# Ledger of designs, part 17: VHH binders against Growth hormone-regulated TBC protein 1 (Grtp1)

Target 1, 359 residues: Growth hormone-regulated TBC protein 1 (Grtp1), of Mus musculus (Mouse) (q9d3n8)
Amino acid sequence: MDPAERAQAARARVPRIDPYGFERPEDFDYAAYEEFFSTYLVILTKRAIKWSKLLKGNGGVRKSVTVKRYVRKGIPLEHRARVWMAVSGAQARMDQSPGYYHRLLEGESSSSLDEAIRTDLNRTFPDNVMFRKTADPCLQKTLYNVLLAYGLHNPDVGYCQCCAQKPGSSAGLRSSLTGMNFIAGYLILITKNEEESFWLLDALVGRILPDYYSPAMLGLKTDQEVLAELVRMKLPAVAALMDGHGVLWTLLVSRWFICLFVDILPVETVLRIWDCLFNEGSKIIFRVALTLIKQHQEFILEASSIPDICDKFKQITKGDFVTECHAFMQKIFSEPGSLSMTTITRLRKSCRAALQAQS
Below, E stands for the ipSAE of ESMFold2; O stands for the ipSAE of OpenDDE; V2 stands for 0.75 times the mean of E and O plus 0.25 times the DockQ between their complexes.

## First folded at step 4 (VHH)

Design g52 (framework vhh_7pa5_2; at its last look DockQ between E and O 0.50; V2 from the best seeds 0.00; counts 0 for: pae E 13.9 > 2, grease 24.7 > 24.2)
Fold by ESMFold2, look of step 5:
Structure g52 (fold): chain B 359 residues (1-359), chain A 121 residues (1-121)
Amino acid sequence: as target 1 above (359 residues)
Amino acid sequence: QVQLVESGGGMVQPGGSLRLSCAASGFTFSDYAMSWVRRAPGKGPEWVSAISWSGSSTDYADSVKGRFTISRDNAKNTLYLQMNSLKPEDTALYYCAKLEYYGDFPEYDYWGQGTQVTVSS
């Protein structure tokens, strides 16, 4: 079959809406996806069988070396919510807090919080059929509730600080929700349960990503500097390129960290990353970033200008390397080499101190 | 394909004025915040100014406040920077950038080729 006929045949077989409700882009390569998915379906089937045995033999899911190995190889969609809740500690938090989420929703919200959430609702996932007003059920109300409850639950996030400024001010240039709307949206798509989504959001924002979303965002700034240090240690030619052009890492990777790769990497790959993120914590972000950079080191090193560097960093998040999510996930645990939370904690301490000394 | 083309640079004496333009194509210009960024010789990029998608909100680096005015014409897909009371330290290559904000950290999706501004006697 010629390439045009193969593309048309693949388009007829591969749904325009992915399993998560997202419309595929106009330039989506249906033939390449069909070939990828035929291999991935075999992997998914094996995982489903192994997870069924694991979950039958145990009354619940607890952290263990076996669960870590299973999570790294992928959690089947039908088990993701349950496993994420268990390994993140969100289930335990929810069990310790009966009625708390619903009491947050019964409380009074400020006008500024309500306006900030509504400003972002129509901007969140316009390409997802489940978030459109015509959907039944429509997930916009669920998203509103989760964001409202979280803003009330954790007033230290920059959520209210971003919202305190009105349209027409300099702060009107910024997202009011600091990327939490995209994170909450994915959680809702997987759990279809607003209370579970709230507690998973709390696990990410309140524990796994330390101080990313406070007004100062010191944890986010620190982790971008930690990545810079890891690149200096592991990929010195790339570090030299960045230093030579004077390009700050925050210009290249901020969205990777603050949105947890949402709309950066393919949905299936993001969810595989999040599987590990909930179980193993924030070192996963660094493993993903280092793997992307290392795989494309020679491509990045060809850059000759600041715009060229930015373009190359956009391009390394696309293509077969990231679409093939199973192979990609295998590489994030081999390509960076040793990277422990002990190492991350040490680098965070030194980078935070350096940032505070600048101010 | 996103394209940003800067123009209006040149040589001017201290105290003079210039107006930079940036022609945008390949995206819905009115949906995005825009920014001016400059690079002085031997230095890294420095943010200069930003403007919201509608033009209703603007922001400036402290070094240019009161002297520079950012504006946009969404009907013409054009971004502007009016630079008054120019100083030698304003000498730089000025870039137009398409902006996405994530928290306090802008992401500059695309940059132009830049237009040179030189302020000297």
Scores: ipSAE 0.000, ipTM 0.318, lowest interface PAE 13.9, mean pLDDT 83
Fold by OpenDDE, look of step 5:
Structure g52 (fold): chain B 359 residues (1-359), chain A 121 residues (1-121)
Amino acid sequence: as target 1 above (359 residues)
Amino acid sequence: QVQLVESGGGMVQPGGSLRLSCAASGFTFSDYAMSWVRRAPGKGPEWVSAISWSGSSTDYADSVKGRFTISRDNAKNTLYLQMNSLKPEDTALYYCAKLEYYGDFPEYDYWGQGTQVTVSS
C-alpha cells in the first residue's frame, strides 16, 4: 500500500476527536498514531488485567512497592480516577469532609474571583468539544465550579489574592491561575466527577506542588531554578549553552511546570506522567524535563540564539519520542539517573533563598 | 503555528523615540497577556512591560516606567511599545512574548526573533 494510501486509510479509521474530546490538529499524523496505538493497546490490555486483579482485593489501593511498579507501567483509564484518588490521599480527605465541597459552592464568592475564573474558562481547551458552551453536559460549567470551590478553599492561591488590590500591584496582569484551569480540566476529563476533581486539585496544588500558584509563585520559580541546577549537574553542555546566551529557564519550562505538561505533551503521555505524579510526587516533573532535554541534547546544542533555543525546546516536546508514552515513561526513570529527594530538597532550599534575596 | 514578528527597531540618539510593533498570528491574540522583553549585550533577558489581554491593565519595569508605553490592538493582532526619552542603557534586542505570568520573573510561552534598538550619540 502506498504511503499516501496508508495515511488515508488511517485517517478514516482514527477519529478526528480523541477519546478525551480533543480535536486532532490538521497536521496530525494518523498513520503514526495508529501504529503507536496498536502496540500500546497490547500493553494497556496487559495492564488492565493486572490492575483488575489488584483491585479485586478487599484492601483498596494503598501505596506499596507493587502499586508503585504498576503505576509506573500505567493505570488503565477505567481505574485511573479511583487510583488517583486513593494514592494521592484525596479520597481520604473527601471522606473526612462530607458536604464540604457543596458548602464551598454555596458560599459567597467575590466578583473578582468570578471574573478571573471566567477569563480562564474562555482559554481552556478551545479544541475540546466537551468544553464548548454548547456541549451537554458542559464541562465548562464543571470547570467553573471546581475552580471556584478551590479558590474559596485555598485563599493563598492567586485567585483570591488578586482580588486584594494591593495599591500599585499590577494585580490585573497576574494570572496566578494560569495553568490551574488546564490541570482542573484534565482532572474533570478523567474523573468525570466534579467533587473528585476538586479533591485531586487540592492534592496537587495543596500538597504535591506547594506554592506553585501563590501570587508570588515562589515554589514554581524555585523548582525552575532547581531544574537549572540539575541540568548543570547532569547536562553541563546544555547548561553552558544556556549560560552563554543568558537564557532564563523560566522562558523555556514555565508552562511545563505550571500546566504539568498539559497542552505541551500528548494527552496520553501527560496522563502517564500524572499517574506517577500522584503516587510519587513532584520529582516526576524533574525527571520528565531532564529526559526531554537529555534525549535531545545534541539538537539543543545546535542552537545559535535565544529564539533558536526557545524554538528547539518547543520542538523537543513534539514527535514520536513523546507520543510513545510507554517508552517515554521508561526513559524518565532511567535517563536522568539518580534524583534523590535529599538533593532536590537541598537545591530547593538554596534556590529559594537566592530568589528571595533578589526580590 | 504561533508566530510573533517584531518591527520598528533602529538607531536613535539619546532622548529620541521609537515605536515597536509585534505582529501575532497562530493563536487567539485577544485571549492572552503580552509582554516586551529585552536583552542587552552581555546581560540576561530583562522584562520591560506587560499588558493584559484586554489592554485594561499595564505594567512596567522601574527602569522604563514613565518613558515607555505598552498598548495593543486586538483587531489587528498587534502589540506596541512606544519608547520615549531613550537612553543608551535601553540598547538591546527587544522581544515580543506571549506572557504566561506577570512579575519580576516573567514566564513566557512564545517569543519573536526580536528587533534591535540602539541608542547612541
Scores: ipSAE 0.026, ipTM 0.391, lowest interface PAE 5.5, mean pLDDT 90
Fold by ESMFold2-Fast, scan of step 4:
Structure g52 (fold): chain B 359 residues (1-359), chain A 121 residues (1-121)
Amino acid sequence: as target 1 above (359 residues)
Amino acid sequence: QVQLVESGGGMVQPGGSLRLSCAASGFTFSDYAMSWVRRAPGKGPEWVSAISWSGSSTDYADSVKGRFTISRDNAKNTLYLQMNSLKPEDTALYYCAKLEYYGDFPEYDYWGQGTQVTVSS
């Protein structure tokens, strides 16, 4: 079913369930959300003719200046999966590997991998009606398959609770969330196809995000330090505040990176970010982060303590600024100014070296 | 609505003991790991200790192992830090924080105002 039609059916039957199946809390202004979403769908639908013409072209969707412009302005909900598959290279990899996904699922899994995935399933989107054990179709089963297949496909990327977790002590804390489960969950919600979700997960974890889910999580640690350096270059007052309080950026922004803004920003805004992430790569993550910090710079600078800084960073991901996704997406390309992959690559090398020297 | 209130700090001589308490309200305390984080004068924040939601698992910074004991009372929504054999370098503002791990990364949510511990002769 068309996502817009499915969304309208969901609203008609249970007014507090959003188009993606999330049951909104009692204090959520669902009426305001419905008004916003109706306007949002109209805007995207008006672009559908241009996208339909592009998608009917001889050779499908390929990266170009036109595609880049179209993606930045928003992909219609019904075309999102197809465009993500095309621009990320996932479609090409899937086409080159017929039956590979299904063969992975026929293979023997380790008991430790199975246990780690099942532990994460119970904590993945408990507020989503499609991820409940009683749901039909049950997306928990689809999520299990995608995560299992990925763990077997890429053994260099640990999908084990014991491998992805530890602050340097032997004592175990309440099981960590790896982040990959939330990413795969969103992919399943949008594609409605488990094999496509697998190949899109491979595009993110295997190519776009450098070493984010390796056992040491070195790439993810590196990119948080890269953000710190970019803030020092572009928002020196904020950098001075952080340095003055001795606050570590990992205390503020780790979930922005590990979950790719899932459950941090509104669903519509996350999907618009991922549209650009699949097309333009990891640079988009830094543009989003810098835009959030810059927009709230004066608010952040009022902080007088580490707890106050942490609280303010949780607040800046809420409200109208991030809910108005069209305006927000325009700002990530204007407000941070120039940001090249040359600069990011240089900063990644220096930050990675510094982190390795500390271990 | 969500509130963490630390208490029990004060001035002690080297070798002395203090017990810090943190009263939690506005969230389901028993569902979350909790931590103590401190900031010494002229230094950045230092994680001190963490305890799982049930209290069955604890962890400590190397600087405090064997001297500090973290505990919790889920019936009273209270977190504790028993500090023994205190040293001058333990002088800091101590914060109570709700803790959740995403991979290797601690996310500290809902911080208290802090309680001052001064170890001096």
Scores: ipSAE 0.357, ipTM 0.720, lowest interface PAE 3.5, mean pLDDT 84
ESMFold2 (binder alone), look of step 5: mean pLDDT 83; pTM 0.834

Design g53 (from e4 with S31D E33A S53W T57S I58T P100L S105W V111Y; framework vhh_7pa5_2)
Fold by ESMFold2-Fast, scan of step 4:
Structure g53 (fold): chain B 359 residues (1-359), chain A 122 residues (1-122)
Amino acid sequence: as target 1 above (359 residues)
Amino acid sequence: QVQLVESGGGMVQPGGSLRLSCAASGFTFSDYAMSWVRRAPGKGPEWVSTISWSGSSTSYADSVKGRFTISRDNAKNTLYLQMNSLKPEDTALYYCARGLYYYDWSGYLDYWGQGTQVTVSS
């Protein structure tokens, strides 16, 4: 079949709007997606059968070696909310705090917190039909509630009142909600339940991601430096390139960490990463980052300037490698080699101390 | 296709002044915060200054505060950096960059220019 005719036929078969409500871009490769989805559907069907059997007769899910193996191979969309709630500990926290989420929403909010959230709402998923003001139901209100509740729940996160300027100032203001809006939005799309989304956001921000969304973003900065050290250990040629050009990893990968790959990687791939993130914790972020960099090592090493490095880092998050999510997820557990929480904890302490000494 | 082109660099004596310009194309310039970042010889990149999408708010690194002024002309799709009281330590390649987050440079900078060289020497 002529490649142009095949692309036209694929575009007629693949909807313009994906299952999550996102509009596919004009340059979307419908033929490549059709080919990928044909193969992936077989995998999804096998996973659905196995998960259905695992969940048959069970009232809940618990962390185990079997669940870990199943999660790494993909959670069916219909079971993601239940499994994420169970393996993250969010369900247990929710069960221990009946009515807490509702009580937070009845509380008085500050004008600064409200303004920060509404600013982020306008930037959250403009390409998603469910987040538009014309949508029914409109998920912007649900997103507002989750972010408001979280700001009240964790006052160390969110808009910094001490940094507020006189009315009319915007560039000097710091918002810890930048990035959390994308995470909360994805949680709402998958769970379709705002209270579950709140407790999953708490699992990520309160336990899995240390100090990522505080005003100083010290945890986020620390983990980017941890990635730099892991690249120095595992991919020394890439580290030498970065050192040679004086590139800071924060300038290249900040959105990989702060948004947990939302809008960086394809939706299905992000969800597969989050399956493992909720079950195995923050080491998954480093596995994903190292796999992306290692796969594209030769391409990255061709860079001759800081702008060229930035462009290449945008390109490595696109294409077949990241779209074929099942193969990609297998590679995050093989390609980076050994990576322990002991090593990450040691590097976190070292990098945090170094960053605080610079302040 | 996003493009940022810096100009206005050159050689100047300590205490002198230079004005850098950045011509932006391929995007709606007025929707984005813009930043200046510099790289001194033998050092890593240093954030210099950020300006909000509207131009109403600005922020500066402590090392340049009171000496440098960032500004923009949204009608001309141009970013500026007025540099006064230049010091030898200001010698660097100066980059224009586009940010996704409008609070400061610690946000994601998604496009950079090729840079313009500033040399401060006696």
Scores: ipSAE 0.000, ipTM 0.388, lowest interface PAE 12.3, mean pLDDT 82

Design g54 (from g49 with S56G S57Y R98K D104G S105F G107R L109F V111Y; framework vhh_7pa5_2)
Fold by ESMFold2-Fast, scan of step 4:
Structure g54 (fold): chain B 359 residues (1-359), chain A 122 residues (1-122)
Amino acid sequence: as target 1 above (359 residues)
Amino acid sequence: QVQLVESGGGMVQPGGSLRLSCAASGFTFSDYAMSWVRRAPGKGPEWVSAISWSGGYTDYADSVKGRFTISRDNAKNTLYLQMNSLKPEDTALYYCAKGPYYYGFSRYFDYWGQGTQVTVSS
């Protein structure tokens, strides 16, 4: 199907079910969404034409200055899987490991891992028609496979620290797949391919977000502190407010990082962020966070208490600024100013050391 | 120990019909999409048809659409391919293949049967 035709068909479904299979709540502002989508359809049409020309005659997608520019301006839905696989390195890893994903699923699973995954399945997108137990194909079953395979592939993910286990024992509580289930669910919705979703999940968890889902969640905690330091450097008035009230950044931004903005920002905006995240890595998360905080700086500075700060941070992820995804994506590359991996790496080292010293 | 055992192949005249069966064991059959793949003499493998875990979703290669019907009996752990209006071009070794839960997007199959020969002649 033509991307423009698909976008028009998607818009026609807005009152009940969106293009991604999500049922909209009764209080959903359909008028605002229709206005947004009318404008966005023009952008989608232009992007589809340019991407079709870029991909014409090519055996695949290669990282380049041109691809980086194109990705920042948005990948058409029909090309997302192919482009994400190529630019993240997931395709190369999959090609180097033929049959690996399916061999993981042949093994005898842990009863504890099975229980943890099944618990998460019913909490993962209950408002999406494709994730219902009665759906066929049932994405809930696909999600089970991807999460099971990843748990077997990466045994350091999601275990309970409170339970003293004998070293080398496979019998243990795998207590945390929280966040990873939402990420895997979005990957399945976009790729419609469970093996590709597995390898993309590996790119995110294994390379882009190290230690986010390990027992101590040390990587996640480290990156939240890196954000705090970036705010001190770039938005000193906001930093002063946070320090003055003794605010823990974990209270404000944990779900932004652990779920990569899933259910925090509109679907279209999350997908645009992930386009850049797969191509440019973890610095994109910091650019998004800084842009949200900077745009709402004056509003945040009105806060007089920790609950007020928390409430304002819930509000800044909503509204026109984040719904107008094309303009928002342009802002994440301009508004935060310079942000290098050298700076992020240095801050990660110091923040990680500080967190470990506090243990 | 996953096993896929095909049966029902044979020789038929053009315009005839055959029903292939695949007996599956060693895995939870009802949780996986299944496919039929064929290999004609001197040619590479060609995907023919696939069916979702419940049987509610099916797909077919353009070359067999309208002539072949894929189905499954989850209570019997058996996959079927009803082949009607057979043509000489359908002559091939037909394989039962196990795929992942989500149908239509597998790039390869993790398990294959031994194959059953279908010959359309005369």
Scores: ipSAE 0.005, ipTM 0.214, lowest interface PAE 13.4, mean pLDDT 81

Design g55 (framework vhh_7pa5_2)
Fold by ESMFold2-Fast, scan of step 4:
Structure g55 (fold): chain B 359 residues (1-359), chain A 121 residues (1-121)
Amino acid sequence: as target 1 above (359 residues)
Amino acid sequence: QVQLVESGGGMVQPGGSLRLSCAASGFTFSDYAMSWVRRAPGKGPEWVSTISWSGSTTDYADSVKGRFTISRDNAKNTLYLQMNSLKPEDTALYYCATLSYYGLSPEFDYWGQGTQVTVSS
């Protein structure tokens, strides 16, 4: 079937559940989605052909200028697991550690770790049919295994941090712990392989984003300050607005960082971001954040109060700009301008030192 | 569609009392810790009070301790702030907000539009 005929068939039968198992919202605009999808299907077909040719000649995938160019233009869903495993280094670690994942699951777990994971399970993707208790197969058990294994693998930075709130407010408060549940859930949906999901989670949490999920969350706090400095340098009017209202960047963007845009941006857009994140590292997070803020600069500058700023920051993560993922991904590499890991590393050192001096 | 709608603000003389209400909809109210946050003219936001999801635990800013009481009615999806012995420095726009924790970092997820409290003689 040609791409136009496939697009027509797809538009005629828009399902209530997306390809990843998520139920579309009650107010979902099916007409707008049909228009978007018909155009995007052509792009997906072109990418699939190019990737099939690239992968057919070799027994493995390696980082290269060609692979970087291809990844930025989108990895087809059927190749994502293989490419992510290869470019992140997860495949190499898995191959060097046969049976390790299964041995972790055979080990003894603490009751506190078990309780923390089970509390998060019921809050993870309630709108996804595969993560409901009634699902067959039920991905909640798969998610439990991956999170349990990771908590045992990294006890100091995994799901072991629970209920450690300020004195007088910890009793009875329900807290979302780290955001790792959302990350692991997406990995399971894409890889459809429990062990690969574990090793990809290790690549993200252990290497690409060190210290995001430590008890002090120092790396996450540092990166939010790095974003504030980048906004001050590149978008001074927005920085002035934030300073004028006394707004903490944590109130606006913490979930962007801790969940890697899961449940913040549309699923397809998150996957396109993760394609680049696994290949190019954490600078991608800052490119996404700066692009969102820059695109909506005038809208944000209309804000007159802290709740208005918060509401506007929730709105900028929705709509056509972020739904048209192909155009959005092109803009994250053009709109923020130059942004090197050297610059980010330098800013991280400065921001971390400032945070440690305050605490 | 998450909505928080504050009410009960107004003008009052020093030493007077007001009761603020926040009507919540679009989420499971009983699962969330709730807070009151205020902003005085020309100042940044100041956290006022927090109540746990069950109502069993409450916290207060030192500036309001002993004068303000936070409470909730989970059956009515409503948060309250009883304000007694009001002072001119309590003059502010008062916001209702949901509170969550990501790791050890407290976050205010959703904010209402606010209700104005003016204490003047």
Scores: ipSAE 0.000, ipTM 0.297, lowest interface PAE 13.2, mean pLDDT 81

Design g56 (framework vhh_etentamig_d1)
Fold by ESMFold2-Fast, scan of step 4:
Structure g56 (fold): chain B 359 residues (1-359), chain A 121 residues (1-121)
Amino acid sequence: as target 1 above (359 residues)
Amino acid sequence: EVQLLESGGGLVQPGGSLRLSCAASGFTFSDYAMSWVRQAPGKGPEWVSAISWSGSSTDYADSVKGRFTISRDNSKNTLYLQMNSLRAEDTAVYYCAKLEYYGDFPEYDYRGQGTLVTVSS
């Protein structure tokens, strides 16, 4: 079959809507996807057998050397909710708090919180058939409930509009989009359970990602600076390019951190990353970022301007390297080399202090 | 997906005027703040102006205040930059960008090739 005939045949065989409800883009490479998935299906089959055996006879899944090895090689979609709940500690918190989620939703909500969430709903996954107002069941309502419950559960992390109200300032130009809507949306798609999605969101926002979604976003700002220092240590030519052009890393990578790669990387790859994130914590974010930059180092170094750098950083999140998720996940544990929590903790301390001194 | 097509650039003498346009498609234009960003030869990008989703709020870089006016027509999915009293230092490629904030983080989405403005005698 010639390439044009193969492409047309593949488009007929591969559904327009993916298994998660997302519409494939018009320029989607159906033939490349079919080739990728035929290979990946073999891996998924092997993982399903191993996980079925691991989960047999257990009252629950807990962190262990074996589970860590299994998670890094991929959790089957049908077991993701159970494993994420177990390894993140979300299940334990849910079990200790019967009826809490539903009591939050029965509580009196502020009009400002309601408005902030509703503003974000229409901008959350417009390309997903399950998040449209006409969908039945409509996941927009589920997403609204999870975000409302979380805002009531942790008011210190909720949407802030106070700075946007000053007359004559640029504050009125801001959107209220926080990134939590994208995260909660993915959780809903995978768990298919509103309350589990709430407790997983609590695990991410409350424990795994310190101060990422607080009003000052100091933890997220700190971790972007930590990435800059890791690039300086491990990829000095890239660091020199950034310094030479006066590029702020926040201009390039803020969405990688705030959205946890949602809408940045292919869905399957994001889910593989989150498998490891729930089990091993925020160190995984740095491994993903360093792997992306290192793989495309020569391409990035061709850049001659800041818009060119920005464009290249958008391109490195697309293509075969990130679509072949199994090989990509193997590389995040090999290609960045040594990356200890001792190093990350030290860098977090110095970067946080530097940011607070600038305030 | 998101497409931004800048136009209206050209050669103009100092003190002259130009009106830049940006045709937007592939997203709900009326839901997003928009920005103009320029890049002069051999320099990094400089933010020029921004406008809120409704058009009720605008802001400008100090270098262009009183000379440039940003506006939008949501019915036509078009952004404009009226440039008056042009100076040699305004010579740059001008980019239309979708502006989105994630908390405190601005993200400029440049999709077009830009439009070249040359101010010279």
Scores: ipSAE 0.012, ipTM 0.457, lowest interface PAE 8.4, mean pLDDT 85

Design g57 (from g49, 13 letters changed; framework vhh_etentamig_d1)
Fold by ESMFold2-Fast, scan of step 4:
Structure g57 (fold): chain B 359 residues (1-359), chain A 122 residues (1-122)
Amino acid sequence: as target 1 above (359 residues)
Amino acid sequence: EVQLLESGGGLVQPGGSLRLSCAASGFTFSDYAMSWVRQAPGKGPEWVSAISWSGSSTDYADSVKGRFTISRDNSKNTLYLQMNSLRAEDTAVYYCARGPYYYDLSGYFDYRGQGTLVTVSS
């Protein structure tokens, strides 16, 4: 498509903004989206009555079989921040640490950390009206504060200079915080609270995701290998295709893990995944990945080269299957079959040992 | 279209040396950090080395430190891996990757080659 022709079409239409502040492309089917969202809101509104009774009786939300069932069926938009804070343990940590977040922001700044964060800010959600430089209030300042506080809170996450891209280039700057900007951005959009976003980021990065954002990213590498083993066990034809071409899983799925599906899957679907992730932990990531691969198995098996496999993996995260989030969430608990934390822990131990033996 | 074409692999005896090359096209090579990743038969992929956009900073896996040297020629859009004191456990397919192995803000790693096989055997 001609860029001048697209620009002319864009001038003829005012961009529509979704409930989260994202401007969608002119070719985006807003009629289908509005139909989906109106149906989805009806589902969440009906769930709101049950959630209101649950929240009133508990004095607060605590992990239980009932809460697990409720979370899997969808958290109402208005209760999402509160439930995430409660089930992740973030609320307890925040309550036990009065003034800690604000003291971090008053602390001695690392010039290298500051520079790394600032270079990521202008590349974080350029399609979201609240994160643009011209926004008032501008959420970039809130995002800067959360990321700075987290870097000071967890020094093991630091920046690696050997991984640097050219400053100001289209490649961007790389740091061990890459990916955290997208996660923190989503947390800010949902909580609308800077300190809550910090404690939820700590729950994800510090507890739920084992060593994903350190300079070596050993936990991230380990989990990609765990996915490869799960694919070998559950989807042997796909595993055979990957082995036959010598495919590097990092080429296909790094964004799925490091960004927790942000900008990979539709916003509503990511939020439903995070509902379960905060409550049930990292096994949810593997359930999502296996469901995506299994649903598109026939399509993937048509691939004849590494670039073709890469392009197909980019395509499987789009379309109706992932847009219909309620049906998708039901499938992540049925389609992969049995998947326990015992199995994941065993695979993590063997994959980590193999990676360290090769180092 | 991003393309990465690896070459220089082959059969070499233990203690020998090989130099791998990766020809890059379809992007501004000098803007990106680059990596070498290897996959031994029957094993998962292992990150080997990374080099910054300018070539001023390098990093290595502990298994190859002191034996391998990563370098780049931005004028030729080419990445290199000088491999010295080769061991049987270095036997693997070696892949050139855009970025320092882990996630880039530009999205997925774009690898357009099949890798180059290095066999260390007597």
Scores: ipSAE 0.011, ipTM 0.450, lowest interface PAE 9.0, mean pLDDT 81

